# Designs tried in a protein design chat: miniprotein binders against Protein Hikeshi (HIKESHI). Part 21

Target 1, 195 residues: Protein Hikeshi (HIKESHI), of Homo sapiens (Human) (q53ft3)
Amino acid sequence: MFGCLVAGRLVQTAAQQVAEDKFVFDLPDYESINHVVVFMLGTIPFPEGMGGSVYFSYPDSNGMPVWQLLGFVTNGKPSAIFKISGLKSGEGSQHPFGAMNIVRTPSVAQIGISVELLDSMAQQTPVGNAAVSSVDSFTQFTQKMLDNFYNFASSFAVSQAQMTPSPSEMFIPANVVLKWYENFQRRLAQNPLFW
Short names: E, the ipSAE of ESMFold2; O, the ipSAE of OpenDDE; V2, 0.75 times the mean of E and O plus 0.25 times the DockQ between their complexes.

## First folded at step 15 (miniprotein)

Design z4 (from z1 with A4V K5R L8M; at its last look DockQ between E and O 0.65; V2 from the best seeds 0.00; counts 0 for: pae E 2.5 > 1.5)
Fold by OpenDDE base, look of step 15:
Structure z4 (fold): chain B 195 residues (1-195), chain A 119 residues (1-119)
Amino acid sequence: as target 1 above (195 residues)
Amino acid sequence: TPYVRAMMLRWRAILYRKRGDLEKAIEKLEEALRLNPKDPYAYLSLGKIYKRKGELEKAKEAFERAIEINPDSPLAWYRLARLYEEEGDTEEALKELEEAYELAPENEEIKKELERLEK
């Protein structure tokens, strides 16, 4: 249902469901994270009149979770980019994740998604500066993501001579990945919000 | 897939619950469970709805079923504990809450409740 993407890291497509209406992604080494993308996978849409409130939690100096509302995802806006680097010293807000299994590892933060009524979401105020307002930041994030993907994919690249027959596996030529990357970069350069 | 359909039904149940249409929420959850009978979250939802309706026994049963399916859910234990507390069964409430605490020792709400009941 939900995905979470951090630049330079593998995409997370398996949220931990912690309640009937709540999902959590763990973010290890959160201090190094500048931006997070939360997106719907397209498998299960929100019911009409509902969306997701996206929260960020990090441990404070005492190891207690500090929760902050980042923003929202909806069927109409199925993805959002959040800047979290500046939030690590912010004040906590009210959050619906009271009974959540909070991983208290000092280096792990969480992205929480709460499924809520759109009307209720409209009454919530995200923390300031969480929403990526700059095209430049978005572009940089996307570029880092693309680079990560390319690096990851290329790490598995083998020459034809090195290939062992595996009839159960599909192989993608590296040039296809590169072409995709180049095309994506071109589109991004033309319109950073092309998607 | 049946799984996706079941999830969609559960989500609709959440909608109905939040809008106060508890009967329709139950209906959707029952439909979801027909498709996916081992869905702990459907039972968690049912338990919450039954609690709202004042049907405490059904709520307990639902939470117990959720625990049976997924014993590692601190939320299920916690909700069950709260039901016992509301019934005045502090002993059982503590027992269930301890399980919740073991699963989520860092959860402040669980800890707070445990501390409250231990006094």
Scores: ipSAE 0.754, ipTM 0.905, lowest interface PAE 0.7, mean pLDDT 87
Fold by ESMFold2, look of step 15:
Structure z4 (fold): chain B 195 residues (1-195), chain A 119 residues (1-119)
Amino acid sequence: as target 1 above (195 residues)
Amino acid sequence: TPYVRAMMLRWRAILYRKRGDLEKAIEKLEEALRLNPKDPYAYLSLGKIYKRKGELEKAKEAFERAIEINPDSPLAWYRLARLYEEEGDTEEALKELEEAYELAPENEEIKKELERLEK
């Protein structure tokens, strides 16, 4: 269904469902976060005519959530990068996460995704400085994703002497992953949009 | 992938509900429940649809099933409370609303509704 990525943190792929059409990711220590990426995992697309409105919530001085519309994800634009550093003191926006959609975490920042008709999403206005599409922001995000993948894959590496026989499995040498990583970084540096 | 198929059916039902095709939405939710009978969000969706159709007993049954599957969801308790209130059963509405409050005590909307019903 959805993923949420913050630079320097593990990707979250298990959104908490809080209603039949609403999902949240908790963002602990949110004051250190400047950007978040929200994306579709690709296993379950939206039905045609639907998409997701993406919101950011932070607690005000009384611990009450202030929700701000960041933007959208759809089957045609399945990922988006949002800058949230300037939103932590901003004015709230109209939102569909009423009292019963967010359980037991009103003082923690959250990313909320509401599944909506595309026609309804066209009537919504994101906060003006939330969406980021600059090459520098994209390159920074992509580099962090690439580092995260390499570190994750490398954490499972074992030497040949440590392998147990598993004749029903195929193995990939760790240096293949490293070579792919280095090649991808070179291509990204030459053309950040080559993909 | 019965779990994945059940989730796709639930999302399709949301589409039909929002477009006003309530009978088609019910059909998809019933298909989803045959694949995943312990899905509280399918029952929450059914409850909303039955309430919109004016079939209040079916709506209660659906919300009660959602609570049975996931009693830690304040949403299911709150929706059931609102349904009892609409029937004029203030005593039962208060019981359900107190359960929602215990699960989400920081929620101002639940607090206001609880205070209103306690008079």
Scores: ipSAE 0.463, ipTM 0.804, lowest interface PAE 2.5, mean pLDDT 78
ESMFold2 (binder alone), look of step 15: mean pLDDT 83; pTM 0.775

Design z5 (from z1 with S45N E86R; at its last look DockQ between E and O 0.66; V2 from the best seeds 0.00; counts 0 for: pae E 3.4 > 1.5)
Fold by ESMFold2, look of step 15:
Structure z5 (fold): chain B 195 residues (1-195), chain A 119 residues (1-119)
Amino acid sequence: as target 1 above (195 residues)
Amino acid sequence: TPYAKAMLLRWRAILYRKRGDLEKAIEKLEEALRLNPKDPYAYLNLGKIYKRKGELEKAKEAFERAIEINPDSPLAWYRLARLYEREGDTEEALKELEEAYELAPENEEIKKELERLEK
């Protein structure tokens, strides 16, 4: 039902379910992560009147988890980008992930999602600098993703003279990738939510 | 699929439980369990509902069923321990809480409750 994305990493779509209404994603090597995207996969929406409270956990110097409320996802706001670079120290917040089998090691952080009534979520206060507006967050994340993809794909470019025969493989001309990139950039600048 | 339908029914039951409509929550969980009889989260939800209704024998049965399906999860053991504690059966509460502790020895909530009850 949920996905979790960090720039430059494979999308996680298989949350560990730790209670009837709680899910967790692991974030190894969390010290290198500045932002995380939490989103709904789209085929199973929340029931009307419910949403998800999103938490971040890092291990303190004794290896104990410190949980902080980042913000929310709902049917009306099904994705959100959270800035976690400033949240890897300090005091934790009230959280619902107590007596659960949540596997952790030092240097592994976690994203937790707790399914709640919208009215209950309205009484929760996220940490002050975690949430980025959905429009701003989506635009910034998308730009970084596009740049990373273009640079990666371009590193495989060869001229036709450099090709060796490989009749069982499929190829995409580099110009196709460039045209896609340019068109997507233009559309994103005109309307960050055009998709 | 039948499992996708069972998952949607379980979500509706969670909604009904959180809104206090416990009878409809039970109906949806029973429908979900007909489609997926080995769903530990449906039994965890039933246990919470029966506890809230004061039907403690049914609550114990539901949590025990969740343990049978997934004995490596400390949550069901912990919830069963808290149920025995509510009834004043401290000996059985400690027994179940020790099982939860063995599964998650670094869990601060379990440690705190175990220490509290051993006093």
Scores: ipSAE 0.359, ipTM 0.759, lowest interface PAE 3.4, mean pLDDT 78
Fold by OpenDDE base, look of step 15:
Structure z5 (fold): chain B 195 residues (1-195), chain A 119 residues (1-119)
Amino acid sequence: as target 1 above (195 residues)
Amino acid sequence: TPYAKAMLLRWRAILYRKRGDLEKAIEKLEEALRLNPKDPYAYLNLGKIYKRKGELEKAKEAFERAIEINPDSPLAWYRLARLYEREGDTEEALKELEEAYELAPENEEIKKELERLEK
């Protein structure tokens, strides 16, 4: 249902469901993270009249979680980019994740998604500066993501001579990945919000 | 797929619950459970609904079923503990809350409740 993407890291498509209406992603080494993308996978839409409130949690100096509302995802806005680098010293806000299993590793933060009524979401106030408003930041993030994907994919590249027969596996030519990358970059350059 | 359909039903049940239409929520959850009988989240939602309806025995049963399916959910234990507390069964509440605490020792809400009941 939900995906989470950090630049330079593998995409997370398996949120941990912690309640009937709540999901979490773990973000290891969160201090190095500047931006997070939260998106719907398109498999299961929100029911009409519902969306997701997106929260960020990090451990404070005492190891206690500090929760902050980043923003929202909806069927109409199925993805959002959040800047979290500046939030790591912020004040906590009220959050609906009271009884969730909080991983208390000092280096791990969480993205929490709470499925809520749109009307209720409208009454919530995200922390300031969490929403990425700049096209440049978005472009940079996307570029880093693309680079990460390309690097990851290319790390598995083998020459034809190096290939061992594996009838159960599908192989994608590296040039296809490169072509995709180039096409994506072109589209991004034309319209950073093309998707 | 039956699984996808069940998920959609669960989500609709959440909608109905949040809107206060508890009967429709139950209906959707029951339908979801017919498709996926081992869905702990459906039971978690059922338990919450039954609790709101004042049907505490059904709520307990639902949470217990959630625990049976997924014993590693601190939330299920916690919710069950709260039901026993409401009934005045502090001993059972503590027992269930301890399980919740073991699963989520860093959870402040669970810890707070445990400390409250231990006094």
Scores: ipSAE 0.765, ipTM 0.911, lowest interface PAE 0.6, mean pLDDT 87
ESMFold2 (binder alone), look of step 15: mean pLDDT 83; pTM 0.774

Design z6 (from z1 with L75M Y78W; at its last look DockQ between E and O 0.34; V2 from the best seeds 0.00; counts 0 for: pae E 7.0 > 1.5)
Fold by OpenDDE base, look of step 15:
Structure z6 (fold): chain B 195 residues (1-195), chain A 119 residues (1-119)
Amino acid sequence: as target 1 above (195 residues)
Amino acid sequence: TPYAKAMLLRWRAILYRKRGDLEKAIEKLEEALRLNPKDPYAYLSLGKIYKRKGELEKAKEAFERAIEINPDSPMAWWRLARLYEEEGDTEEALKELEEAYELAPENEEIKKELERLEK
């Protein structure tokens, strides 16, 4: 139902449900993370009148989680990009994630999604500067994500001579990936918000 | 998928609960449980609703069922502990609250309640 994407990392599509209405993604090595994309997978939409409040948590010096409201996702806005790099030293805010089993691992942050009433969400104030408003930041993030994907995919590339017959597997030529990448870049350059 | 449908039903139940329509919430949760009988969150939600209705025994049963399915839910333990406390069973409340605390040591409310009961 929810996905979480960090540039340079694999997409997460399996949120841990920690309550009736709360889901969490773990973000290891969060200090290196600048932006996070949270998005709906399209499998389970919010009921009418509901949406998701997106929170970021990181451990403080005592290992206690500091939660901050980043923003929202809704059926009408099923994805959002958040800048979290500047939040890692911020003050905590009120959050609904008080009674959850949080694995306290050093250097691991979390993205929390709380399914809430839209009316309630409207009363909440996200932390400043969390929402990415700049096209440039979005473009940079997308580029990093694409690069990561390409690098990942290319790491599995083998020549035809090196291929071992595997009838159960489908193979995609590397040039197809490259072509996709180039096309995507072109589209991104034309309209950073083409999707 | 049945799972997706059940999830939607549970979310709708939350909506109804928050709006005060407890009967519809129960209906949706029961439907969700028909699709996914081992859904600890459905039981958790039921427990909350039954508590609000004053049906404490049903609430306890629901929370217990939630715990049986998912023992790592601090909320279920906490909610159950509160019910026992309301019934005057401090010993059981303390036991369950300790479990909740162990699972969620960062929760100040649980900690405060634990400290209160130990006193």
Scores: ipSAE 0.624, ipTM 0.832, lowest interface PAE 0.8, mean pLDDT 86
Fold by ESMFold2, look of step 15:
Structure z6 (fold): chain B 195 residues (1-195), chain A 119 residues (1-119)
Amino acid sequence: as target 1 above (195 residues)
Amino acid sequence: TPYAKAMLLRWRAILYRKRGDLEKAIEKLEEALRLNPKDPYAYLSLGKIYKRKGELEKAKEAFERAIEINPDSPMAWWRLARLYEEEGDTEEALKELEEAYELAPENEEIKKELERLEK
């Protein structure tokens, strides 16, 4: 249901589900990461009245997780770019992830997504330095994200005649991904901040 | 697919649970389980709802079912341990909490709870 993209890395689309309403992506070598993109894949929307609170977690010097609220994704804003370069030290914030909800590997940070009521999300305040840096950096990062996502997803394309029966899996037609890619590029060229 | 429909029903149940409409949440979870009878997250949700309603035996059964379907989830073991602790069955609570610890040994909260109960 979610995707996570770091510039220069493969897109992660297989979040670890750690509770019925909580998902995580591992971020190895987190000290080299400046921005992360969190987005919805689009096949399973949030129920009306709900959205996703997005958190960043890293281990402190004692190995204890420190969680910081980055921001939100919703059906109306299904992707967001977060700056994490300034968040790798600091005080944790209130969060819905109990330590028991997450299997943690040492030296690996995590992106956590918690499905919440929109009313509850409106009462939450993201950490103040998670905003996107600049229009130029935003546009460049966004274009790299688009290219990486499209190239990765396209590498799995098969025709209907080539499909192996897998009744327990959901599939996305390749033309949906291509149309999204082309439309997004066009809109980005017209207004780099449209999303 | 039935899997996707079951997932949407489970999400709707989460909405109802967070809004306090526990009966509608159960209804949606039961519908989801008719479509996907081996959904551990639906049982995990049921267990949380039954605990909130004070129906502790039903909560225990739901968490046990979640464990039967996915024994690698530390959350289900931990929640079952909490139920046994609330019933005063410290010995069984320790057994369940030890299972959660084996699955998440880096979790300091589980470790602290184990130490607390072993007193």
Scores: ipSAE 0.112, ipTM 0.587, lowest interface PAE 7.0, mean pLDDT 76
ESMFold2 (binder alone), look of step 15: mean pLDDT 82; pTM 0.762

## First folded at step 17 (miniprotein)

Design j1 (from z4 with S45N K51R E86R; at its last look DockQ between E and O 0.51; V2 from the best seeds 0.00; counts 0 for: pae E 5.0 > 1.5)
Fold by OpenDDE base, look of step 17:
Structure j1 (fold): chain B 195 residues (1-195), chain A 119 residues (1-119)
Amino acid sequence: as target 1 above (195 residues)
Amino acid sequence: TPYVRAMMLRWRAILYRKRGDLEKAIEKLEEALRLNPKDPYAYLNLGKIYRRKGELEKAKEAFERAIEINPDSPLAWYRLARLYEREGDTEEALKELEEAYELAPENEEIKKELERLEK
């Protein structure tokens, strides 16, 4: 349902579901991460009237998780890029992940996605510094991320006949990756700040 | 696939729940469970719905089923514990909350609740 991409790293396509309406990605070595892309895989869309609130969690100096709302993903905006480097010293915000997953390793951050009503999302205020500030930096980053994602995803492409049964794993058709890529490029070309 | 259909039904159930149409949410979850009987998330949602309806026994059963399917979910234990607490069964609430704590010892909400019940 969701994917998470960090430049120079393997794409994550298997979010940990921690509640009926919440998903989490782990981000090891988060201190080295400047930007993260969260995107819909295109396999299962949000129901009409729903989207995803995207949160970032990192351990503070005491090892306690600090959650911040980064922004949103929706069927209309199925991908978003967030700058997280400047958030690592920010103030915590209200979050819906209280009784869910926790950050257990100091070097590991989390991306949390909460499925919510669009009306409710509209009332939420993302942290101001989560948006990519420079169009040029964004374009460069996006291109790098797109290339990385495509290369990574394609490296794992197998035919149906080559698939090994793994009930615990979700598989994404190659065409979904391509469609995402094309859609992302199209939107980026139209508006670098389409999210 | 049945799995994808079940997922879509669960998502619709979330929509209906959030919109306050609890009966329709239950309907969709029941349909989802017919397709995927071992879906802990459907049961987690059912439990939440039944709790909102005041049907505490059904809520307990739903959360218990979620635990049976996935015993490693702190949330299921926590939600179950909260139901027992609401009923005044502090002993059972504590027991369930201890399980949640063991699974998530760094979870502030679980820890806070555990400390509250232990006083």
Scores: ipSAE 0.752, ipTM 0.907, lowest interface PAE 0.7, mean pLDDT 86
Fold by ESMFold2, look of step 17:
Structure j1 (fold): chain B 195 residues (1-195), chain A 119 residues (1-119)
Amino acid sequence: as target 1 above (195 residues)
Amino acid sequence: TPYVRAMMLRWRAILYRKRGDLEKAIEKLEEALRLNPKDPYAYLNLGKIYRRKGELEKAKEAFERAIEINPDSPLAWYRLARLYEREGDTEEALKELEEAYELAPENEEIKKELERLEK
C-alpha cells in the first residue's frame, strides 16, 4: 500500500500495520534525516472519498511521542516529500563555554499514515515548514530516489513460474513498479512542486 | 488476486463504518473473511463495530480471534482489555493490558491506562 524513502537508505515498502486504518514506518537515527518521501505503491488505491494523513512522530524531552501532521497523500496526489529537519526534539543548544554534554538515548521516530475521509482531512492543518523549499534540490533528490527505488525493486522481480504459493504474502509485479515510476516522473516533470 | 479483493473489501468496510453504516460494514468484512479467513485486521474492525453496536460478546470473540491470528499485535490486546474493563472485570483487563504493554511499552495510551488500573 505505502512506501517510505529517505535518501541514502533502503526504501521501506512493508509498513507495520498498527490498526485497520493506520500504518507506521520506523525511522532509526532520525536526527540525521532531513527529508522523507511517502508514496502509494499503486497496488490498491484509497476508496473513493478517502485519503491518507501523514504524520511524523518523535519522542519529546520526556520520552513521550509527539505526533505532527506533515501533510497528505491521495489518489490524486499519491506521493509527497516532507522536510522534517527542525521538527526533532534532539536539537542541542549552544553556549560560549564549550559544548554541553547532551545525553541522547538511541531512539526511533516514526512516519504514520492514517486512512481518513477526505472531508476530515480538509479540516487538518499541517505543520508550517514541512514542505520542501528548494525546487532544484527537491528535484535532484526525487530523481535519484526514484531511480534507486525502481532499480532496487526491479532487481527482485520474478516470473510467475518462479513464484511460490504464499496465500498470506503480497507480491508486486515489476510492471506495477514501472508504471508507478513513470507516472511519478511525469508528474514531477510537469510540476516539480506538485506535492 | 483474492488477497487484493479481500483488502478492497476491508477498505470498503472501513468506509462504511466511518459513515455509520455498520451493517454494510459487517457484510463486507464477512465477505473479506471468506477470501482471507485469518485476517487479523478484519477481526479488529469487526470487534470495533460490535463494540459500537453494544454486542460485547461478539466484540470479545472478534478481538480474541485477532489475537489468535497475530498475538504480537498490541492493539488487539489493548482493545480486549478495554472490553473487560467496560464489563467491570478489572483483573482480566489488567492481564490483557499487561500483554499490550509488553508488546508496545512506548505507547502512551497503553502506558497511562496500565498505570491507572494498577494504582
Scores: ipSAE 0.209, ipTM 0.632, lowest interface PAE 5.0, mean pLDDT 73
ESMFold2 (binder alone), look of step 17: mean pLDDT 84; pTM 0.787

Design j2 (from z4 with S73T A104D E106Y; at its last look DockQ between E and O 0.49; V2 from the best seeds 0.00; counts 0 for: pae E 4.0 > 1.5)
Fold by ESMFold2, look of step 17:
Structure j2 (fold): chain B 195 residues (1-195), chain A 119 residues (1-119)
Amino acid sequence: as target 1 above (195 residues)
Amino acid sequence: TPYVRAMMLRWRAILYRKRGDLEKAIEKLEEALRLNPKDPYAYLSLGKIYKRKGELEKAKEAFERAIEINPDTPLAWYRLARLYEEEGDTEEALKELEEAYELDPYNEEIKKELERLEK
């Protein structure tokens, strides 16, 4: 239901559920990470009236987690880029991860997503320098997402001569994916916020 | 798939619980459990709902079921401990809370409650 991406690493799509409404991704070697991307996979949208509060946790000198609110993802804004490099020595914020359904590893940072009512999220204030939504950063992230999707999808391409008949399976012609990719890139260059 | 449908039902139950529609939340969780009978998060949600309704024995049964499905769940032990505390059984509450602490010793809330009860 959620994905987490750090530049130069494999995307994580298997969040660990730690409560009925809370999910985490581990970030090993977190001290080398400057930005993370959190996004919805699209398979399970939030129910109407709900969204996700996104938190960052790192261990303090005693190994205790320090949680900071980064921002939000919603059905209307299903992805966000967060800068975390300046947060690793910051103060904790109020957070809902106090009683969780998993053994934590205090030497590893975490991204936490809490599914909440939109009204409750409106009363939360992210740390002031976590969100990175400049046009250049948004464009760069979006280009990387496009390249990643195209490269992934194209790695499964087969010619018609390579196919075996499989009438219960649906197929998408590869040129449709390429055309979509080219059109999306063009629209992004024209208006980085069109989507 | 049935697992995806069960997960969507759990998310809808969370919505109903947070809005105070506790009967509708139970309905959705029971639907989810018919699709995935060994879902500890559905039982955790049921336990929280029954506690909010004041049905403490049903709440205890739900948290115990979640523990039976996955005993490595500090949250389930913690919630069960709080129920024993409300029943006045401080000795049993402490036992359950110690189990939660051993599973997650860096949990601020568990540690604070354990220290409070040990007074």
Scores: ipSAE 0.295, ipTM 0.708, lowest interface PAE 4.0, mean pLDDT 78
Fold by OpenDDE base, look of step 17:
Structure j2 (fold): chain B 195 residues (1-195), chain A 119 residues (1-119)
Amino acid sequence: as target 1 above (195 residues)
Amino acid sequence: TPYVRAMMLRWRAILYRKRGDLEKAIEKLEEALRLNPKDPYAYLSLGKIYKRKGELEKAKEAFERAIEINPDTPLAWYRLARLYEEEGDTEEALKELEEAYELDPYNEEIKKELERLEK
């Protein structure tokens, strides 16, 4: 459904569902993270008229999570890159996702995705510093991220016959990853700020 | 896969619920549950819908079913607690809120509600 990618780290393709319309990724050692990519896996599209609001949560000085709206993903924009390094201090809301059973440690941040109406999303204002400001740096970063993701994901590619039954795990076809990669590159080339 | 289809149905149910078409939302959730009967989030959604419809007993049953499937769902406990509170059953509400709080001790809403009911 959703994927989360940090440069130099393994891609996350299994978000924790915390509500009927909310998903969370954990980001360990978030202090070292500058950018995060959130993307749709292509397995389950949003219903028409819906998208995903993407939030970042970090522990404040008291260890309480502070949530900030980063931006959005939609069927038309199935991936986005967010700069989170500058968000480690700022204003936000606590628990926009409601009650969640999430492990909270001082070094772990979270990416939250809330499935919402597009009309409602249009009324939301992302934090201003979540957008990548430098096109060149962004392009280079994105390319490295894409390459890293593709290489990582492809390393785990197995044929259906080679799959070990794991009812608790979701599997993504390799062609979905490739398709996402190609689509992302295409969009990046057309508009580095397509997100 | 049945799982993917069930998820798509659940997402459509969210759409219908948010648009106010509660009957279609229920229909889609019931279809989803036929494909995946052990989906706590489908029941969670049903509970919310039934509550909006004023069908409190069905809402309670739905939240209870969500908890039965996955007891580590603080939202289900919280929602159930709120229903008991609305019914005036403070004892049961406290019990359910305590469970919710244990699962998510950082949730200020749960904490505030618990503090309110303990006074």
Scores: ipSAE 0.658, ipTM 0.858, lowest interface PAE 0.8, mean pLDDT 85
ESMFold2 (binder alone), look of step 17: mean pLDDT 83; pTM 0.779

